# Ledger of designs, part 37: VH-VL binders against q55578

Target 1, 249 residues: q55578
Amino acid sequence: MAERIQKLLSQWGIASRRHAEEMILAGRVSVNGKVANLGDKADPQQDFLSVDGKQIKADNRPRDIYLLVNKPRDVLSTCDDPRGRKTVLDLLPQDLQRGKGLHPVGRLDRNSTGALLLTNDGELTLRLTHPRYHLPKTYDVWLEGNPSDEDLEKWRSGMMLDGKKTLPATLEVISENKDQIHLLVTLTEGRNRQIRRLAEELGLTVLKLHRRTIGPLQLHTRGKVLGSGQFRFLSPAEIRLLKKQVNLR
Short names: E, the ipSAE of ESMFold2; O, the ipSAE of OpenDDE; V2, 0.75 times the mean of E and O plus 0.25 times the DockQ between their complexes.

## First folded at step 15 (VH-VL; framework fv_pimurutamab)

Design b6 (at its last look DockQ between E and O 0.78; V2 from the best seeds 0.78)
Fold by ESMFold2, look of step 15:
Structure b6 (fold): chain C 249 residues (1-249), chain A 121 residues (1-121), chain B 107 residues (1-107)
Amino acid sequence: as target 1 above (249 residues)
Amino acid sequence: EVQLVESGGGLVQPGGSLRLSCAASGFTFSSYSVHWVRQAPGKGLEWLGVIWASGITDYGNEFYSRFTISRDNAKNSLYLQMNSLRAEDTAVYYCARGFPGYRYIHAFDIWGQGTMVTVSS
Amino acid sequence: EIVLTQSPATLSLSPGERATLSCRASQSVSKYIHWYQQKPGQAPRLLIKDASNRATGIPARFSGSGSGTDFTLTISSLEPEDFAVYYCQQRSNFPYTFGGGTKVEIK
């Protein structure tokens, strides 16, 4: 089937869509012996595609891969960092770090820890990050401060953030003593630094933020713990549940 | 009437498994945290774990490897799956409702009648 | 894990007498203590929330006080139905723990 060349290159794990566009503009991509232009389409079953003189074959596509990572603090949730800082890909075995098209689904701040999905399934990534699907995510939040019941109810029901009210959240108090409180917070949206910014609005300081779950995916189950910096493959059941949640079959 | 009713207790051999059920009625079950607490004969109360309204679970230190708490909100039911049972697990097992809202958290305002589990050769 | 020590283990009193039950925590729990009453063969019943707040339907003769590490449950004048075992519970620190109980029995 005929597809935009940059999409084929990203689908085959050669480059991100934007990097593939840069390669095309630089004259590095050819179709049937002629240098390709941005916007050109190719059918991998009928056309002869090459990058830097090397033929690209559809048969060499990597299998779909789905990993759950427990991201430690000070590790970036990005595919690549211009300054060479440690990323979530550096947590993986070398054969998974490159050539497989793996990318994080969503992000966690540098100073946050916990569940992060890595995959090369681009369609699933687009759906899981799309605002329409409201995938629930649960966080452990350790706060310094003494929030009132009214403060917590404001947080649960919604607060203004960048001119738009946040969606309702679920808040559970796990423990409380003196000037510290431990919350379990479930959000159905992923606005920029939402937990940290709402806590600041209430006069609270975030001591630690850990994402415990992403939809059906859990770091810690009965008797099995995915430790800091560790990863695992998703089970077929977990993959099926994720796909059903975003109407993908 | 707001009510919790446990079932599924009985005699089991060491190393065996047992699944307890807790049926809720008279309140919006899906909105509450629900807990398991046990009491060995002649002894005090011991908190085992919780399933939050969100469906997330947390356990006491010694229980997370052998016990699993789950809920089915459509059936207004709470479950405790117990595996690798030992003699010291012999107790009455209670389900208990967590106090609503953010005040008085983990005050258990509604308890079931309890179900007896005996682990004996 | 916070240890709660209840004393005395047993109080032997007559109806009409004042009962004073102690609960001591191994570290500060602020005000975060609940009290329960348990009669023989029955489930526990919530009595006092957060040191001093009576649960719905609990008679005024029951009162709680204290903060930090030392807590007291007081029954100002014992009624026949008050002879039971009383437990304190902390909610300050995970995991939540109970005291060993104080049995209030008829003399």
Scores: ipSAE 0.698, ipTM 0.862, lowest interface PAE 1.5, mean pLDDT 88
Fold by OpenDDE, look of step 15:
Structure b6 (fold): chain C 249 residues (1-249), chain A 121 residues (1-121), chain B 107 residues (1-107)
Amino acid sequence: as target 1 above (249 residues)
Amino acid sequence: EVQLVESGGGLVQPGGSLRLSCAASGFTFSSYSVHWVRQAPGKGLEWLGVIWASGITDYGNEFYSRFTISRDNAKNSLYLQMNSLRAEDTAVYYCARGFPGYRYIHAFDIWGQGTMVTVSS
Amino acid sequence: EIVLTQSPATLSLSPGERATLSCRASQSVSKYIHWYQQKPGQAPRLLIKDASNRATGIPARFSGSGSGTDFTLTISSLEPEDFAVYYCQQRSNFPYTFGGGTKVEIK
């Protein structure tokens, strides 16, 4: 099947999609001996791709890698930042930062922390980011003040966001004091900054947001704590569970 | 009738492991947080940890490394896996249900009868 | 963690008397204290939620008060069945913690 060249290059660990586009624009990429243009597609099984005059073979594709990262604050969930800000890839060793095609699956905003999946498995990425296969995600949410039960119920039952009502969420109060409340929030959808936006709609301020789980993946497992800025490889069992949840083998 | 029933207690040697069970009945188990609380002989109550309705677990600071809480909603069962047991772990272990509702899920309205765990050489 | 100190450790009273039990927190817990009763050989029973709210089925003679760091459980007139150990528990900060308990015994 023919795919966009920048996608193929990213999957093969040659460059990020954005960088691949730049390479294409620079005339560095060719298909079957012809300089590729932005928007061109190629079939890795039928076409010969070359970068800087060197043929790229599909057989040299990096093995599939699956990482769980505890994203710290002020780190971006992107492969590359034009402003030179720190990204989640910077948390990895150099051998994993480049050449493997690793990218974040989904996004946590800059101010949020916690579980983020990195992988070079494009198929899995597609499935996990597709609304049809959206996995439940659980967050620690610290809010300023003490919201009313009515407001919590509104949140739980669903609220209007961008003209569409949010799906019901699980809300559990972990702790509460005069200054703040700690909630455990489980979402089955992943709308942009959903928790923060919903809080804002209720007139509440999010003090801290920390994602604990992504489907079957838990940030902290039995006897093992994944500290801030740290990462680990997913176990084979975790990978199987994750794939199963999105109907992949 | 709403009920919790603990089982699995007994005598174990130091360094050993034990798995406790708590069977729930009379309510929608999957909708509730469930906690483990223990009481050493002649002593007070000590909160060990919780498994929330979401399936997330939290523990007291000293228990995270040795104890694991899990649940099987299909079996209406709560579990406490205890490893590397010590003499000071000798206690009656209770499972308790969090009170329904947003504000009181950490108030324990239903308790089991408890199961005795003795750690001794 | 928040430490709850209960006093007195033992309270000796006669039936019909008023019992006043204290629970002091190491830091402010606002109103987020629960009270439990435990009779010998039995599991604890929830009495009071969030300082002053009686749980379902709890007799009116039981009442709770307080805020911040100082809390009180009051039994207006002790019944024979009220002789037990009473525990306070905080939910203001994770992890949850219990007080050491107050034993109300018959004089």
Scores: ipSAE 0.869, ipTM 0.941, lowest interface PAE 0.6, mean pLDDT 93
ESMFold2 (binder alone), look of step 15: mean pLDDT 91; pTM 0.928

## First folded at step 16 (VH-VL; framework fv_pimurutamab)

Design c1 (at its last look DockQ between E and O 0.78; V2 from the best seeds 0.75)
Fold by ESMFold2, look of step 16:
Structure c1 (fold): chain C 249 residues (1-249), chain A 120 residues (1-120), chain B 107 residues (1-107)
Amino acid sequence: as target 1 above (249 residues)
Amino acid sequence: EVQLVESGGGLVQPGGSLRLSCAASGFTFSSYSVHWVRQAPGKGLEWLGVIWASGTTDYGNEFYSRFTISRDNAKNSLYLQMNSLRAEDTAVYYCARGFGYRYIHAFDIWGQGTMVTVSS
Amino acid sequence: EIVLTQSPATLSLSPGERATLSCRASQSVSKYIHWYQQKPGQAPRLLIKDASNRATGIPARFSGSGSGTDFTLTISSLEPEDFAVYYCQQRSNFPYTFGGGTKVEIK
């Protein structure tokens, strides 16, 4: 099937979709000898598609890759940063950093840590980040302050954020002392800086935020701990569970 | 009536494995964190670990490499898989329920316990 | 991890007497300890949450007090069913830990 060129460039690991659009607008992409326009389609098995004069051949498509990263603080969850700051791709071996089409699924804030999925499976990415597929994500949240039972119940049942009430959350108090509390929070939505903003609304300060799990993906499994800045490949079972969650095969 | 009932204890040789079950009834099992606690004969209580309502787990320092806690919410069941068993693992094993979301560590419901004996 | 030291190890008393049980933490746990009762051949039963809050169905003769590192369980007038082992547990730091227990036995 003919596909939009920016999608093909992403699937073949040449560029992100956004970067591919920039390449097309810059006249660097040709289809059958003609400079391509944004929105054009091609089929690498039937068309001569080239980037900077190099043909994109059907048999050079990168294999599907699925990685779980334990993102450290101060690393961006993006493919490309205009200011040259460290990204999650910089945590990978050189042969995975480029040419494979890897991108993060969703985001973690720069000063948050924990589980982040990287993949070149664009269809899975679109499904996993879509609001209709309430993929649960579980966080360790360390707060300065002493929230009341009423404050925690407001958080659990939903609070107004950007004019829309948040979905109910699962919340468990792991431990507390007089100046700090450690929560385990499970969300089924991924609104912008949700945990940090809800904590601020309750008058609490987030000391540390760590995403422990993304659906079936865990940083710590029996016999293996995935340390800060480390990555691993997903097992076939994990891939099947993720796809099942979003009705893919 | 809110209940937890352990099963699967017995005699096992050192180095062996055993899987304990804990059946829950009378409450919405999927909404609670559930813990394993053991007690060696004539000794005190020792917390082993927890499986949270979310399904993630945490363990005491000595147990994370040999013990695995899991749950099956459809069967209202909690499990403890124990591997590489040692004589010092001989104990009564209890499952216990945390209270609500703020007192998950206050065990308001306990099972009757199941005995595990590790000897040659 | 936090070590809880209970004293005395054994407390020999008669029905009707007051029992005073001590639990000392190796570092401050604020108010975040629980107390349990365990009768022979039975599972533990939750008595007191967070130093002083009686659990549902626990008689008023059981009371708890203390903060920081030093905690006390008091049974104002022992009943026959109160002769058991009592454990403290802290929830201030993960992992949760128990004390070694105090056995309250008939004199």
Scores: ipSAE 0.690, ipTM 0.859, lowest interface PAE 1.5, mean pLDDT 88
Fold by OpenDDE, look of step 16:
Structure c1 (fold): chain C 249 residues (1-249), chain A 120 residues (1-120), chain B 107 residues (1-107)
Amino acid sequence: as target 1 above (249 residues)
Amino acid sequence: EVQLVESGGGLVQPGGSLRLSCAASGFTFSSYSVHWVRQAPGKGLEWLGVIWASGTTDYGNEFYSRFTISRDNAKNSLYLQMNSLRAEDTAVYYCARGFGYRYIHAFDIWGQGTMVTVSS
Amino acid sequence: EIVLTQSPATLSLSPGERATLSCRASQSVSKYIHWYQQKPGQAPRLLIKDASNRATGIPARFSGSGSGTDFTLTISSLEPEDFAVYYCQQRSNFPYTFGGGTKVEIK
């Protein structure tokens, strides 16, 4: 079956769909010796695809890789940074940094830490980032001072952000002292910097933001600690659970 | 009546494993954090860990590697999986409800406890 | 972790007397201390929340006070059923911790 070339490249872990489109526009992709155009389709069983003059085949595609990373502070959730800043890919061995098509699923801002999924499975990436399949994500949030009960309730019930009310959030207090409060926040949507923006709207300062879960994925499991800057492979069970949640078989 | 009931305690050899259960009734179990606290014979109370309403867990530093807390909201049940048990793990194990969804985490409801004895 | 030190370890008193129990934290915990009562062979019972708030069903003779590092549980007039072990617990910092307990025994 013929499919859009950018989809194929994404499925093969060569690039994200968006990046694949850019590659096509740049004339880097060829089908049967002809430079591909945006919108072109190819049958992986019948057609020969090439990227940068190198032939790629479905049977030679990189294996699907799924990694959970504990993103540290000051590391960017991107594949490449034009300013040369450290990215999440830099946390991986060299053999995984290049040639595998690994990219972050979603984003954690530069100052946030914790669970981030890396994969070369473009289909899964698309599903996980689609608004229809918002996985619950749980965060440790440290706020300066002691927010009022009213403010916390506003956060729980939903607040206006960009002209649209946020979905209700689970908000649990872990600890509290004179200097700060430690919250456990679970979101079922993923607006850009949502926690930080909501805190700002409430006049609160986020001291630290750490994501501990992504759907069924937990940063620390069964006595195994994934330290800052470290990564692990997902288990087959974890992969199945992720796929199931986004209706992938 | 709001109630917690522990079970699964008993005699186990050092290095062995044991899984404790806590059955909740009389309240919306899924809305509360639930904690494990133990008490060695003639000793004080020791907080082991918690599973939050969100389903995430936290542990005391000394228990993280050996103990696992989980819950089944459909069964109104809390669990404590204990591995690599040691003699010093001998204690009565309590499950307790964390009161105060908003800001107070006091343990307002306790089970009667289940005794775990680790001995050769 | 925050260490809570309770004193005295044992308090011997007679019915009708005033009991004063101390809980000291290794660092400031603001007002975020709870008190529990435990009788022999029973599970602990919540007495006081956040330093000074009586839990539901707790008699008025029980009161709590303090802030920062020093906290006090007071039983204004001991009843026979009040002879037990009392524990303080902090929720200011994670992980939660208990004091070593004070045993109130009959003189």
Scores: ipSAE 0.796, ipTM 0.912, lowest interface PAE 0.7, mean pLDDT 92
ESMFold2 (binder alone), look of step 16: mean pLDDT 90; pTM 0.925

Design c2 (at its last look DockQ between E and O 0.82; V2 from the best seeds 0.00; counts 0 for: pae E 2.3 > 2)
Fold by ESMFold2, look of step 16:
Structure c2 (fold): chain C 249 residues (1-249), chain A 120 residues (1-120), chain B 107 residues (1-107)
Amino acid sequence: as target 1 above (249 residues)
Amino acid sequence: EVQLVESGGGLVQPGGSLRLSCAASGFTFSSYSVHWVRQAPGKGLEWLGVIWASGTTDYGNEFYSRFTISRDNAKNSLYLQMNSLRAEDTAVYYCARGFPYRYIHAFDIWGQGTMVTVSS
Amino acid sequence: EIVLTQSPATLSLSPGERATLSCRASQSVSKYIHWYQQKPGQAPRLLIKDASNRATGIPARFSGSGSGTDFTLTISSLEPEDFAVYYCQQRSNFPYTFGGGTKVEIK
């Protein structure tokens, strides 16, 4: 089955999709002896696909990998950064950092911390990030200010962001004092900087933002804590539950 | 009628385990945080932990390693799994409903409690 | 963790008398104190939310006041059903804590 070449290079752990496109444009990729163009497709079972003269063999595809990372502050959620800043891949042992096709599922802002799924399962990534499936994500949000009940209800019901009303959200108050409030916020969408921007619209200052869960994935279970900057493999049960949620086998 | 009903208490040896249940009715269970609170005989109230509407949990400092709170929204049920039980865990265990907006952790609905005795 | 100290431990009073129960926090909790009543063999009953807000169905003889570290529950004229144990609870800081209780008993 034929796939776009940049997707194949990512699946075989050769490069990120973005870098794979750059390699194609640079004439480094060939299919059946001919230099490939951006947008071309190939099937490793049927075609002779090569990069820099080295064949990409159908049986060398990396195994499926599923990791949960506790992203620290000031680490980027990208596979590669053009400016060379630290990314989530830099948190992993070298044998996982490249050659495996790992990419983040969704993103967290540089200044946010917490749960981030890394995988080389592109089909799962596509479905988990698709708005149709409404994968819930829960955040700890520490805010300076004291919003009214009406302000919180506006947030829960949906507010305009970039010309489109946000989906309903769950807001639960963990604690509050005169000048600060700690919220648990559950979103079923992942719009750009949504929590920070909605808080600012309500006149509140975000002091700290931490993603506690992503779907069924939690940073800790029964007293085991996945510390800042650490990672773990998903259990078979977690993988099955994620796939079931998006109608995968 | 809004109700919470606990079950599963009993006599357990030290080191043993018990699973307590709390059945909810008369309200939209999935929209509320629900808490466990205990009271040793002749003593005061002690907050154990909460499961939020989102399904995530928080615990009091001394309970995080031995106790697990879970919920099944389809069955309108809250659970407390207690492991490695000790004599000091002997208490009446209550489930309680918290407010979702303001007056957080003002527990307006309580179950009747279920007694757990940890003894040889 | 915030410690709530209730005093006195026991109040011995007669019906018709005024009861004044104290709850002192180890650090400021602003107004974020709840009060509960517990009769023997029963679960606690919510009386007062956030220092002064009477819960639904609670008689006007119950009132709460205070802010910061010092809080008071007042029962203006004790009825026979008011002889019980009373607890304060703070929600200002995690984890949530209860006071040790004040038992109001008949003289």
Scores: ipSAE 0.554, ipTM 0.807, lowest interface PAE 2.3, mean pLDDT 88
Fold by OpenDDE, look of step 16:
Structure c2 (fold): chain C 249 residues (1-249), chain A 120 residues (1-120), chain B 107 residues (1-107)
Amino acid sequence: as target 1 above (249 residues)
Amino acid sequence: EVQLVESGGGLVQPGGSLRLSCAASGFTFSSYSVHWVRQAPGKGLEWLGVIWASGTTDYGNEFYSRFTISRDNAKNSLYLQMNSLRAEDTAVYYCARGFPYRYIHAFDIWGQGTMVTVSS
Amino acid sequence: EIVLTQSPATLSLSPGERATLSCRASQSVSKYIHWYQQKPGQAPRLLIKDASNRATGIPARFSGSGSGTDFTLTISSLEPEDFAVYYCQQRSNFPYTFGGGTKVEIK
């Protein structure tokens, strides 16, 4: 069956759909020797796709790879940074950094740490980043000072952000002292820097932000700690659970 | 009536495993953090860990590698999986509810406890 | 972790007397100390929340005070049912920790 070329390239781990589109627009992709245009379709069983003059065979596509990374501070959630800053791919072995099509699913800002999914499964990436399939994400949030109960309740119930009220959030207090409070925040939406922006609206300063979970994925499993800057492969069970949550087989 | 009831305690050999259960009733279980606390015979109370309302867990440093806390909200149940048990793990094990909101993590409801004995 | 030291280990008193129990933290915990009562063969019972707030159903003879590192549980006039072990617990820092307990016994 013929499918959009950018979808095929994404499925094959060559590039994200967005990047694939850019490649197509740049004239880097060919089908049966002809330069492909945006919107073109190809049948991987009948057509020959080439990128940069190199034929891409379906049989030679990279295996699907799923990694969970504990992103450290000052590392960017991107495949490439024009400014040469360290990215999450730099945390991987050389053989995984290039040629596999690995990319981050979603983003953690530079100053945030914790669970980040890397994969070359473009279809899964699309689903996981689609608003329809927002997975719950849980964060450790350290705030300076002691917020009022009223402020915490505002956060729980939802606050106006960019003209739209945020969804209700789970907000638990782990610990509190004179200097800071440690919250456990679970979001079911992923607005840009949502936690930090909401804190700012409340006049609070985020000292530290650490993501514990992404849907069924937990940074630390039974008796095993994934240290800062470390990564692991997802288990088959984890992959199944992720796919199930986004209605993928 | 708000109640927690522990079960699953018993005699186990060193190196063995045991799974404890805590059944909750009389309140919205899914909205609360629930904790495990143990007490060795003639000794004080020791906090083991917590499962938050969000479903995530935290442990005391000495228990992270051997103990696993989980919950089933549909069954209003809390669990403690204990592996690689040692003689020093002999204790009464309590489940306790964390007080919500203002006085967070005051344990306002306790089970009766279940006795675990680790001995050869 | 924060270490809570309770003193004395044992307090021998008669009914009607005033009991004063101490809980000292290894570092400041602000006001975030709870007190529990445990009778023989029973689970602990919450007495005081955040240093000075009586839990529901707790008699007025029980009171808590203190901030920072030094906390006190006071029983103004001991009743026969008050002879038990008392524990303090902190929630200021993770992980949560208990004191070693003070046993209030009949003299």
Scores: ipSAE 0.813, ipTM 0.913, lowest interface PAE 0.7, mean pLDDT 92
ESMFold2 (binder alone), look of step 16: mean pLDDT 91; pTM 0.928

